# Ledger of designs, part 287: VH-VL binders against q9nrl2r1430to1533

Target 1, 104 residues: q9nrl2r1430to1533
Amino acid sequence: GGVHELSAFEQLVVELVRHDDSWPFLKLVSKIQVPDYYDIIKKPIALNIIREKVNKCEYKLASEFIDDIELMFSNCFEYNPRNTSEAKAGTRLQAFFHIQAQKL

## First folded at step 17 (VH-VL)

Design b78 (framework fv_nezutatug)
Fold by ESMFold2-Fast, scan of step 17:
Structure b78 (fold): chain C 104 residues (1-104), chain A 121 residues (1-121), chain B 107 residues (1-107)
Amino acid sequence: as target 1 above (104 residues)
Amino acid sequence: QVQLQESGPGLVKPSQTLSLTCTVSGGSIDYGYTWHWIRQHPGKGLEWIGSIYYSGRTDYNPSLKSLVTISADTSKNQFSLKLSSVTAADTAVYYCAKGPYTSDHYYMDVWGQGTTVTVSS
Amino acid sequence: DIQMTQSPSSVSASVGDRVTITCKASQSISSYVAWYQQKPGKAPEPLIYSASYLYSGVPSRFSGSGSGTDFTLTISSLQPEDFATYYCQQANSFPLTFGQGTKLEIK
């Protein structure tokens, strides 16, 4: 990626972090608070990890960045039943992401 | 861009195990996708066989009476179907397919071309 | 299991016609319906997800609607390449189930 692509990824991650529905996604799920999470979710990820990858220039294609964001939502829907506050937050934030991703 | 390709024997004898493999390119099977097997009997509609999620979770069609096993080999970027004790009723075109990044929505957004399996003596 | 019933089983239409295919679920499935197009000898291709959203690259003459148990696929102005069999699929619960298919034949 170019400098403009990197800046676009950074700006999008910042917008996601600032969104009211980002709370389930800001950092990795606590093993202490949710002991079975890592038995079910084999590829954990969160916005802080994605932002670190952006800062290290690890995304060569927009599709790679999008894949990590979508993995984050996929983990949410796999672990959390549809009617939970986590799943509802994920649904709204994912819709917001899809609108913002059109800029990439 | 993800692409899928089925492979396996075109002819299987009754009572044997049918083994099919789906090779994935353009994406990793250990990401947040759902991976499906679907079949289509001659002149009939589509029947969902089962699915495997990146987590290793599997879901199978109960109508197949636990004769089905789906597994993934992340080192080869493949997922596979084993159907045991086949009969002539298992003659069909078999498709593998990819779903999107959500277990809440079991859609099939990319399909392989299909492979024909005939069960005959 | 949720049964998906399509109507009609076959329809003959002319180029330029408006064609509507319906799909009924035996239980409420919210908006979690997909539509697929299958041409002879080929794999199904996705047209629509979540009842009304078109997949990228699908012509705008295709549209979907419905919620709960009753869903429709509409082709506003039929083209020769639209000759195919169409399937609905419920994407809400296991086992995943498809309608029996609607064969669209050119008059």
Scores: ipSAE 0.007, ipTM 0.618, lowest interface PAE 10.9, mean pLDDT 86

Design b79 (framework fv_nezutatug)
Fold by ESMFold2-Fast, scan of step 17:
Structure b79 (fold): chain C 104 residues (1-104), chain A 121 residues (1-121), chain B 107 residues (1-107)
Amino acid sequence: as target 1 above (104 residues)
Amino acid sequence: QVQLQESGPGLVKPSQTLSLTCTVSGGSIDYGYTWHWIRQHPGKGLEWIGSIYYSGRTDYNPSLKSLVTISADTSKNQFSLKLSSVTAADTAVYYCATGPYTSDHYYMDVWGQGTTVTVSS
Amino acid sequence: DIQMTQSPSSVSASVGDRVTITCKASQSISSYVAWYQQKPGKAPEPLIYSASYLYSGVPSRFSGSGSGTDFTLTISSLQPEDFATYYCQQANSFPLTFGQGTKLEIK
């Protein structure tokens, strides 16, 4: 735990951000562009927010970090139909995350 | 890490409603996970009963759909199973479990220890 | 409903043996299979997800393979703690379904 886990979290977030399928997850969904998003999604999150929390040492446990990443994917799948480019990108990126998260 | 603990009556009479609760610790049920109920009849395999998602949406096994209700109480960090009109065939160990919410697949990464329910008069 | 059929229903083996358990889906489920280990009186514990990926903490002697309808769990060198019942699960469509189980027994 502690400091060693925070270093691992930063590396994992960087790998996610650099992934080709990260584009739906880099920042929060715009309420102006997608007005009904926040009617459906009650706990919005994105990689930029997660990275900021890692940098500020706000995750005390690996489980808290993993929970935020999984929340990000769950929001994607709850809002976006399965046949969308967003859902397809999310499916591939989540699979990549599950492989990388085993290093934690 | 998340831990799950089942609770409820060990003995239920035929035709009554079985009510079980799963208490979640180390994580929150309103985060992006799927929360499952599974049962195992004595000496037999596993049967998926149903799931509730962090959004409150539910899916039920069609063989049980008219008899099953799954609900969540985010203030208590619990989710619950009600199975109506039980018979001796509902005697089983009942498990709660969780895994990631996805668009196309569902796994059970964490399981409770199980609670034994006997349906008998 | 997708039916999952395991083979064999039981297998007797000795410590150090290579053990293979198979699981067949009644229709294609891509790679969306999980494997679980269950010891008497205990809850199932996850071993493998998406046919071939090990959960954290699972010993490397466990491996999974397969796609479509045919899936395999292999234990490369059986240890005393591995004697248990093993279940496959299709994760692809509702209702979620499990195989009937394979009981791994001491020879």
Scores: ipSAE 0.007, ipTM 0.656, lowest interface PAE 8.8, mean pLDDT 87

Design b8 (framework fv_nezutatug)
Fold by ESMFold2-Fast, scan of step 17:
Structure b8 (fold): chain C 104 residues (1-104), chain A 121 residues (1-121), chain B 107 residues (1-107)
Amino acid sequence: as target 1 above (104 residues)
Amino acid sequence: QVQLQESGPGLVKPSQTLSLTCTVSGDSIDYGYTWHWIRQHPGKGLEWIGSIYYSGRTDYNPSLKSLVTISADTSKNQFSLKLSSVTAADTAVYYCARGPYTSDHYYMDVWGQGTTVTVSS
Amino acid sequence: DIQMTQSPSSVSASVGDRVTITCKASQSISSYVAWYQQKPGKAPEPLIYSASYLYSGVPSRFSGSGSGTDFTLTISSLQPEDFATYYCQQANSFPLTFGQGTKLEIK
């Protein structure tokens, strides 16, 4: 579409970015600030990377897009203990994503 | 909890440059958000002035393009507005606000309390 | 520029009333409209994004609808704290533009 039309994937990424609980997911974790993150998480991803992939039309199937979003949440729960603000934000944002993804 | 607070002089003389700063707490301005300046003239509605992305990219209202500069200082978690050659028409309450990262989706989910600027000799 | 026109410019209503405010865009903006509430002397408070989604903490008596050029904000049962000016904003393209505002007075 046009500049004022968003693909379904772009619309959903924008809704995720806008959500109150998106803060742990906006950008990749800093390797300098959190060096052990990349020892534990082998496939790092964040909403800015997913958005770039959407804008470059790199997702051919909805399942590929959904897989990247789910990887982002999986990484969050693997690295962050259940009682952390990051894990709680991830739980709420993932629930929101599951509802919104029904329209894909 | 994210909070934004405007600061700057309440009185500016005509033809001078208005300088305002927005201090952000509870969130980093170098994350994927867009940061906006909006103003409200006495008794009137809201006017968008411009924005800066976390990347440093700026967008300005064409009505103000030649007069406005927005910049960010990530080390202080601040972004600033400079409006040159001010006139009495620039008298307004100035707000800063946060919006989500997008080129096509410009909402403002957190606002500062506003700072009043009077342009008078 | 996309012009946003609100109606009515002002409305007086009683507690418990259903109030509707409309907003018309001069060009199609899909669902990319936000609604704000502003009380005298205070900053605008976001109510709704993408035409129909409530921000966290906004009472369920507020609802939004519309697509394309015509949008509506509804308050199903007006409360005293709802006295305010309401603004719509198109979030679709630069420059960002707001409606002129609707002043709501409680009788």
Scores: ipSAE 0.000, ipTM 0.553, lowest interface PAE 13.1, mean pLDDT 85

Design b80 (framework fv_nezutatug)
Fold by ESMFold2-Fast, scan of step 17:
Structure b80 (fold): chain C 104 residues (1-104), chain A 121 residues (1-121), chain B 107 residues (1-107)
Amino acid sequence: as target 1 above (104 residues)
Amino acid sequence: QVQLQESGPGLVKPSQTLSLTCTVSGGSIDYGYTWHWIRQHPGKGLEWIGSIYYSGRTDYNPSLKSLVTISADTSKNQFSLKLSSVTAADTAVYYCAHGPYTSDHYYMDVWGQGTTVTVSS
Amino acid sequence: DIQMTQSPSSVSASVGDRVTITCKASQSISSYVAWYQQKPGKAPEPLIYSASYLYSGVPSRFSGSGSGTDFTLTISSLQPEDFATYYCQQANSFPLTFGQGTKLEIK
């Protein structure tokens, strides 16, 4: 057959996208809606960009994939105060990620 | 796999500045992580000195804040500790460590092997 | 500063024993405690984060529990390689603080 196995990275990104707390991370922050974001965050990233990199086989090591996911969370915590819904969603999703990443 | 290696002088004179460097391999210090300095006095437990984040922001132990500076050099993939006006009480094994950058907690997942510093005349 | 107090300061045990080490925070730290193992002449190695989650590669005989101010590290069946000093760390607020350590010694 012509079937392909999902990579471990693809499976994990799909799990993150499906998580209830993924909403701040699905796509890049809009400069129109959040004008100061790109003044503060110098390396923007989101789940759609990470998934594209997985599909293009741009990650050679699991550590490179983990680095990009951690960068995404770090950007969230750097921009958003601790008491915001974004930071709370990020905290829960990062904890979920750490458990799932044990399989990598 | 991220690995950390401390380097610096093993002997420092009282009143001088202690300068240590942590060299990072297998990862980059400008990605979304927290980089720590910890020390352990002879026969004692662990003491957190301070941390630097990928953004360049730092947090220092208040007991050391006026004496400590942590900085990062992304071109060399290194971060460094400077501790000014040292005394014999600063004699310790110094460790660098690495953990995730989070909103609400700070863990040390990977540690260097440690470097011994003696403060003596 | 949050003070972390470990009990006992030392414990003597035999291979196969169940060993319990406790850690008390001077104020609530939610579940943000880590446990480390340190062997003589070596750097600390992480065992547990967020009170109960094992790091990859840590044997299942290690477990952690607790929340708020009272935390416990348990070794269900002590092995020869487990004789070491154990440290708890509160990860909740600055400055980050460690317990004084518990030395696990051969009986």
Scores: ipSAE 0.065, ipTM 0.745, lowest interface PAE 5.8, mean pLDDT 88

Design b81 (framework fv_nezutatug)
Fold by ESMFold2-Fast, scan of step 17:
Structure b81 (fold): chain C 104 residues (1-104), chain A 121 residues (1-121), chain B 107 residues (1-107)
Amino acid sequence: as target 1 above (104 residues)
Amino acid sequence: QVQLQESGPGLVKPSQTLSLTCTVSGGSIDYGYTWHWIRQHPGKGLEWIGSIYYSGRTDYNPSLKSLVTISADTSKNQFSLKLSSVTAADTAVYYCARAPYTSDHYYMDVWGQGTTVTVSS
Amino acid sequence: DIQMTQSPSSVSASVGDRVTITCKASQSISSYVAWYQQKPGKAPEPLIYSASYLYSGVPSRFSGSGSGTDFTLTISSLQPEDFATYYCQQANSFPLTFGQGTKLEIK
């Protein structure tokens, strides 16, 4: 816990957001553009929400931070068929995350 | 408070490349926002040139796409415009501006003061 | 491209007047319009986003309305500092486009 972990979480969120495959994850899915999303996905999350939680010091453990990132990927794979650009982007970004998270 | 400041040459010769930089202070080039270039020809209205997201993703006005490049240097809190093969028609006041990415639609909430660019020999 | 057409191109008014400026989109843009105020020699300042929401610090005499293709900016009681050029902007699709501007002049 503490200041050092908070800095690491912020750096990792920034790296994820800068990644070419972050586009499906930057903000919450639009209810207008994707009306059935919130019927299927019960715990919506996005990188903007995760970053806000980091800034508010809401993650006390690395595992809590990792759980929210993994929830984001899980939601992507639950909603989007495997052959979609969203699912493909999620697969690549999740692999990148797993490599970076080993440094935590 | 976030502030934007344009900088670059006030005079450019025809056929050369115009290069302008926008410096962001009081905030960072980060995922919450898109960063835009907008120009205003003398006595006329506003024309959107293009935008960049801090990831490097760009969107350009199709009317200018072959001539324009926007780039960002997040370590310096700057983003830049290059406009190639300029003519007298590119004489304008150039503004940089910010729009919230999370709004799902892009409304400019902060503008730079503008820099005047004259294209003449 | 979505064309934004403002009317009138100029309007002359006196302090205390109610002023209405309109903006018409060439196709439906839902509520995705912003309004900006530009004073001579200065950058545009944001007034309204998503057709009707005022930015913080904008006086309550300003209001916006409309949806689809027809949008209106109203100043309920014109003040001396309101003489400026006003622009609408659509945020529905790229490229982002602005109206040609409405110049509000002293009568």
Scores: ipSAE 0.005, ipTM 0.569, lowest interface PAE 13.8, mean pLDDT 86

Design b82 (framework fv_nezutatug)
Fold by ESMFold2-Fast, scan of step 17:
Structure b82 (fold): chain C 104 residues (1-104), chain A 121 residues (1-121), chain B 107 residues (1-107)
Amino acid sequence: as target 1 above (104 residues)
Amino acid sequence: QVQLQESGPGLVKPSQTLSLTCTVSGGSIDYGYTWHWIRQHPGKGLEWIGSIYYSGRTDYNPSLKSLVTISADTSKNQFSLKLSSVTAADTAVYYCARSPYTSDHYYMDVWGQGTTVTVSS
Amino acid sequence: DIQMTQSPSSVSASVGDRVTITCKASQSISSYVAWYQQKPGKAPEPLIYSASYLYSGVPSRFSGSGSGTDFTLTISSLQPEDFATYYCQQANSFPLTFGQGTKLEIK
């Protein structure tokens, strides 16, 4: 049964990807455009990596999935000054995530 | 939401320098983005003029090389275009646009409304 | 420079029709194509990036496909607000180049 079923994690990741404020989080930060990013951020992550982990069943607990999403936001706020469009997008997307995560 | 707005003279004489400014609101030009100038000739398609990174690195369309300069003023949250030695062929609607830094390939996610420039005597 | 050629240059269609617009690159560009919609007197609006991914807020009736040199934008069940000019753009290499546009007109 469940041939068209999407996991709760997959459904949430799809909603995040579709959100207007997901643009800083869709893929890993480019080393060409932002050369110092990987000197500052030691655990880089993005929605495409999280989605791949969901598809490979690497999250055994909801807390592990939530931790990776929160790491993504934490990296954003660590690298980007809070007056930037990246930090503002991150703040709005994180609030959206917290509402959606109540379904988990 | 992030908005881009072009400004500059609507009329420029042949051989003069065209100067346009793009003002960014709702976001900052001082991090990670690539900012572009694109133009559209009357009744024709789109032509990419050039781009500037937050770092100051610029890339220009080779067809316009030596005629184009793009610069940024982070204190005003603006970036600008200068085209020297303009001719009637430079008559177009000029757009500024943005690409996000998470992309290794430049897709324009935000556009200004466009400003019309006519080159005539 | 990579030349992007769109086909057809114009197409007439009715509300409810399935419309297909194609874009051909003069050399392989993998999947690095975007599609934009432009209405008269307005700036282009982004629809699709990396050949097949929809931007947030774009209706699901829009879809993109293709790789290499041949790309397609499809509008299933055309709506009145979809009458516009559509442009493809390659993002593989500099200079960035656009197709000449396809004008979608009311039949």
Scores: ipSAE 0.000, ipTM 0.554, lowest interface PAE 14.7, mean pLDDT 85

Design b83 (framework fv_nezutatug)
Fold by ESMFold2-Fast, scan of step 17:
Formats: sequence, structure tokens, C-alpha cells
Structure b83 (fold): chain C 104 residues (1-104), chain A 121 residues (1-121), chain B 107 residues (1-107)
Amino acid sequence: as target 1 above (104 residues)
Amino acid sequence: QVQLQESGPGLVKPSQTLSLTCTVSGGSIDYGYTWHWIRQHPGKGLEWIGSIYYSGRTDYNPSLKSLVTISADTSKNQFSLKLSSVTAADTAVYYCAREPYTSDHYYMDVWGQGTTVTVSS
Amino acid sequence: DIQMTQSPSSVSASVGDRVTITCKASQSISSYVAWYQQKPGKAPEPLIYSASYLYSGVPSRFSGSGSGTDFTLTISSLQPEDFATYYCQQANSFPLTFGQGTKLEIK
């Protein structure tokens, strides 16, 4: 416990959350605001869900954590056309993630 | 344990660039931490200058505008401050400090001993 | 920028006294305030973070409280090593800002 004993996964999720381009990824997409999202995206995920899984020690391997983050980006690119602000934010945040993930 | 040590010239002439380096030992510049520069003017309080974290992202005090540049050299485990066009008002003790990177708690847990910089002709 | 104002600017006290120092933010900062102790010629050292959490190794006579705009640092029974300058710092938003400091002096 405590902030001095943060896991590598928790530290990385915190960096992603505080990144300028995290806004599309902080929480699950609203079904009311985006009614067709859950018809297209079959495995929804967001940073708040991933952080909860980290806190509950649900990731046994670094690859499982990386897979969930990559799923989040894949969902973004599947739903949002390339020219949208969401897709552009996702592209920049994914590049940032790939740099940070090299330390895992 | 982690230790931070500031180094630099100590005396800088007005209009020149102040260059300071913080050497980190006992730990690495990594994605768990944000690294800060703070200064303290003679007999006065603390002023935040700016910060850098593992990815190279920098944040600067807007009051210092484009005069500040912070950079990191991970091969030397150092980060550095450049303050251009200095005046007598930049005379201060300069500290480097470490902040754990979390969404819930923010504070500077390790500080260097400080280095005195005098700006005078 | 968020302005942090401490009161008092200085206080004279005796060993064994209860001392309170107040810090006021110009706008709401939730609980994102830290307190630091600085002795002459030394770097600041952390005491309290997130308004009320005691930093590792800090004596239990130190406590913090508050949320929003009003925060307090309390020393329940002053010891000789506690004579120092105390600073609050907001961490809610950039730029990070500090209070002007409170100097705790021997009476």
C-alpha cells in the first residue's frame, strides 16, 4: 500500500488519465449520447475500468494489461472515422502508451 | 534511497542564460514520477518554475513564459533547467524535486539541497 | 492562478503549546494541498499530503484538515525541533502555487 508502492500498471494508467488526449477514454461511452456504439463495439472498455482491474489485482501478466489498453484503442479506431477528434486523440495517446509500455 | 543534487555556475550576468542540472541517484527518471524545478528568492517563499516527466512532457509556469526550458537526459539520469534573459530578480536558491505520479495524491517527496544563484554584473 | 494565503505570517510559541496554521485558496482545490517544513539553510520536507495524510516518518503530533478553500495544519504539542517555516502548496492545477510561509519562532 500507499503511493510509494504503486504498481507499474497503476503508474502507467495514471499517466494515461492525465494525458491531454485521454478525454475519449476516461469512462465508458454513453448509450444515451451514442446509441449505436454498443451495436458496433462488442467489448467496451475505458481507463476507469482498467484502473479498477489493476487495483483489484486482476492482471496476472503484463500482456493482459497491454491487451486491455490495446482493445480500448482498437474500439476507438473501429467506431470513429480517422478524421474525428476522437481518432486523432486516440492515435496520439496510443503512441504515448507504446513508449511507456516498453518499461513493462 | 533516492537523492537529488543541483549543480550550476552560482553567478550569472544579467541578460545571460542560467543553466542548472539535477542529478538523480538511487533511482531512475521513470514514468512513476514527475520532476520539478522550484526556486526561493532571498527571505521569501517558494515559486514553482516547471516540470518534466519520463515521456519528455513539460509544464511551465506561465509567469516565466517562453524564458524557461526543462529537458531530461535519461542516459545520465539528469534533468536540467535553462532560464534565458536573467535579471537580478532571478537571484534565488534553486531546488529540484520529485513528485509521485498519481491521480489521487500530489506532493513533492524528495528535494535536492538547493543551489544558490546570484544574478549580478 | 490559484493564490494560497497563509495566516499567521509568524507565530511565537513555547514547547508544549498547540499551534495551528491556516491556509486559504482563492478557489476550490478539493483536498489537493500539501504542507512542507523548512529549517534555515535546508530544503523543504514534506509533512502532509492531500490535506490530511501524514507523510511517512512524520511525528503524529502533526495533523492536517480541510477541503475546498480552507485548510489547517496543527501541531498538538510543540517540540524544540518544530521551530521552522511552514508552507502550504496547492496541487489542483498548474501553475503549482505555495503560500507565503508561516515562521514558527521561540517565545
Scores: ipSAE 0.006, ipTM 0.576, lowest interface PAE 14.6, mean pLDDT 86

Design b84 (framework fv_nezutatug)
Fold by ESMFold2-Fast, scan of step 17:
Structure b84 (fold): chain C 104 residues (1-104), chain A 121 residues (1-121), chain B 107 residues (1-107)
Amino acid sequence: as target 1 above (104 residues)
Amino acid sequence: QVQLQESGPGLVKPSQTLSLTCTVSGGSIDYGYTWHWIRQHPGKGLEWIGSIYYSGRTDYNPSLKSLVTISADTSKNQFSLKLSSVTAADTAVYYCARGAYTSDHYYMDVWGQGTTVTVSS
Amino acid sequence: DIQMTQSPSSVSASVGDRVTITCKASQSISSYVAWYQQKPGKAPEPLIYSASYLYSGVPSRFSGSGSGTDFTLTISSLQPEDFATYYCQQANSFPLTFGQGTKLEIK
């Protein structure tokens, strides 16, 4: 990937951040608030980390960027029961992401 | 530069509800931060009251949980504290603060100047 | 609740002195400690996060160290503007808790 591809990743991250359902994903889950999270989730990630990786040109391929976003959703569904507001927000945001990612 | 400013009545009678508001400028309250209320009794140290994530999720000090409510109004870029059934022991300087946007950490990187609240009949 | 205990409660020092303040957690908090400086009539200001990292704009004479339960704030060469009360804070678990404070006074 080139400069144009990196700009597309930044635009998509901004759209995700602005979405009403982004609130569970903006930053890493707090060890203070959720002490058992890191006992269950071994590869934590969030939109702020992904955006920083985009800005540092760490994604060489679109598939690497998509993998990190999908890991974020996978972690949400692994930790949170399906009836939680977190899981419901994740389901809607992931659907939005899949539509937007078609442009990559 | 993000700035926080507390506002409220300054004097509250015992048994009433204390209501304070924190106005955020230079940054959006809905951008992934945690927003905190902290108080300091005269001549004493700091006591964490509670926090709110921009989504409305709250955490409260268990010592105050039945008495405290924190809420956010993202359209006004404000968050607020309500402390019910106040007594003279609630006399303190009240600070609002932003929790740092850092993985697994809640450090207060920006503080309001504080507002003095006196509970007296 | 995790209790944070600071030592000493007060210390008298002269400009140019090396000052050390310690903070002990009642259980392991890894490196999740912040340090704040508070001057009379003012809000606390951040100095250090994650035990050892300086906040932007904080003079290099301030340093932090420690992990687990024992943490230290050091001022290598005390300046007139450093006379203040210092607080440690654990960020490992709710409720967030502060040390009782260390008052740094002019000798």
Scores: ipSAE 0.000, ipTM 0.555, lowest interface PAE 15.5, mean pLDDT 84

Design b85 (framework fv_nezutatug)
Fold by ESMFold2-Fast, scan of step 17:
Structure b85 (fold): chain C 104 residues (1-104), chain A 121 residues (1-121), chain B 107 residues (1-107)
Amino acid sequence: as target 1 above (104 residues)
Amino acid sequence: QVQLQESGPGLVKPSQTLSLTCTVSGGSIDYGYTWHWIRQHPGKGLEWIGSIYYSGRTDYNPSLKSLVTISADTSKNQFSLKLSSVTAADTAVYYCARGVYTSDHYYMDVWGQGTTVTVSS
Amino acid sequence: DIQMTQSPSSVSASVGDRVTITCKASQSISSYVAWYQQKPGKAPEPLIYSASYLYSGVPSRFSGSGSGTDFTLTISSLQPEDFATYYCQQANSFPLTFGQGTKLEIK
């Protein structure tokens, strides 16, 4: 990863955070509110964790960044049934991400 | 940057087990996504064989379920197909592909180049 | 299994033409359809997902529509690089199934 790639990652994360459908993804799922989540989801992640990884220069390749974002969506769809507001938000945000990721 | 490459023998004898491996580069197989095997018979369309989810869950085409096994080797960043008791009908180009699961469906965003398998004596 | 039927099996067209390819599911699949383009000797490439969402990098001349059982892929102004075979795929239920393909040929 180059400096330009790191700047692009932060811009993309900011755009995702600003999106109306980001609410299920802003921070890790609460163990108090959803106690069975961590029994089902083996690699939990959220936009705040991804943003922290960008700031710490932990992504060496654009593919690693993209993989973390897709993991976040995969977790959403694995845990949440299709008819939930979480899954619907995830579907729309993922489509938005795919368009924006063309810049990477 | 993510690339998939199929490998395995181009010729398999009837009744033997076909073993194919998909090597993934530029991304990790134990990290999001689903990983699929799809084949294409000459003169025919595409046939989905099965998939393995990043969590290890597998799904198989019911027409092949008793004959097919898909597994992942995270240490080598590979996933593999074993198809037992092959016949001439298993002659096809075999593709591995990365699937993106949305809340409403799968689509394949990255495909390997395909590997030709001929089942013949 | 859900059967996907494409029509026509082949279509001849000229550069600049509007081309439509249809796909019919044997039962309702909501919007759970993807479309792929395959050129001779190459792997399929994604074009459309969720019936109408354009995949990243795909030219805007491609569009998808439909819901339930009837789906359409449209190319608004055919270009030389668009001559290929097109496949629809349902993802409503396992097994995932593809249409038989539509071959787009030069007139």
Scores: ipSAE 0.006, ipTM 0.616, lowest interface PAE 11.6, mean pLDDT 86

Design b86 (framework fv_nezutatug)
Fold by ESMFold2-Fast, scan of step 17:
Structure b86 (fold): chain C 104 residues (1-104), chain A 121 residues (1-121), chain B 107 residues (1-107)
Amino acid sequence: as target 1 above (104 residues)
Amino acid sequence: QVQLQESGPGLVKPSQTLSLTCTVSGGSIDYGYTWHWIRQHPGKGLEWIGSIYYSGRTDYNPSLKSLVTISADTSKNQFSLKLSSVTAADTAVYYCARGLYTSDHYYMDVWGQGTTVTVSS
Amino acid sequence: DIQMTQSPSSVSASVGDRVTITCKASQSISSYVAWYQQKPGKAPEPLIYSASYLYSGVPSRFSGSGSGTDFTLTISSLQPEDFATYYCQQANSFPLTFGQGTKLEIK
């Protein structure tokens, strides 16, 4: 990745953050609110962390950026049963991501 | 680009265990995806056998559940299928595939070329 | 198990034709359907996921539509390389299940 690619990652993260279904993904899951989350999910991540990594130029390849976004969705689906509002939001946001990622 | 390659014996005797391995190149089996085994009987359609998630969690077709084990070896970037007590009905082309993970909803975006397995004496 | 039934089982068509293949689920599966193309002796290749999204590299003449129980794959102008067997797959519930296939043949 170059500067042009970095701008594309920032634009995509902003679009994800603004999406109506981003609410489960904006910040790391609270240990206080969800005590068993970190017993199940070993590689936690959220959009605020991904955005920070973009801003610090930590993604050298588009594949690394895509992998972190996919990890975020995989964590959601591993923890949350499919009938939950979290899993449903994740399914819709992931579909949106796949469309937008075609621009990368 | 990610590529999947099946390997294993082409001929297996009835009552034995079929063992197949899928080698993944150009990508890691660590996370972000599910990894599937699908088979196709001669002249028939596709049958899903089972999958393994990045976390090690497995799901199996209930029709095969007592006979199937899927495992992953992240150090070799491989995942494997063991099908016990095979019969002539297990004669098929076996495919490994990568799935995009969306809850329990996943779609196969990369497929191996397939390996033919014949079960006969 | 959710049963996926394709119609027709086979269709004969000519280059340039508009072809539609239908897939019906035994119960509602929202939009959780994929479509695959398989040529003789080859592995299936993905065409569409989540009913309507094309995989990268799939020609724009392919499109998918539908929700609930009824889904359609359309080829707007058939090309010689499109003669193949097409499969739908539901992704809503385990076990994952495929339709029986629709063979697209030269007329």
Scores: ipSAE 0.007, ipTM 0.601, lowest interface PAE 11.5, mean pLDDT 85

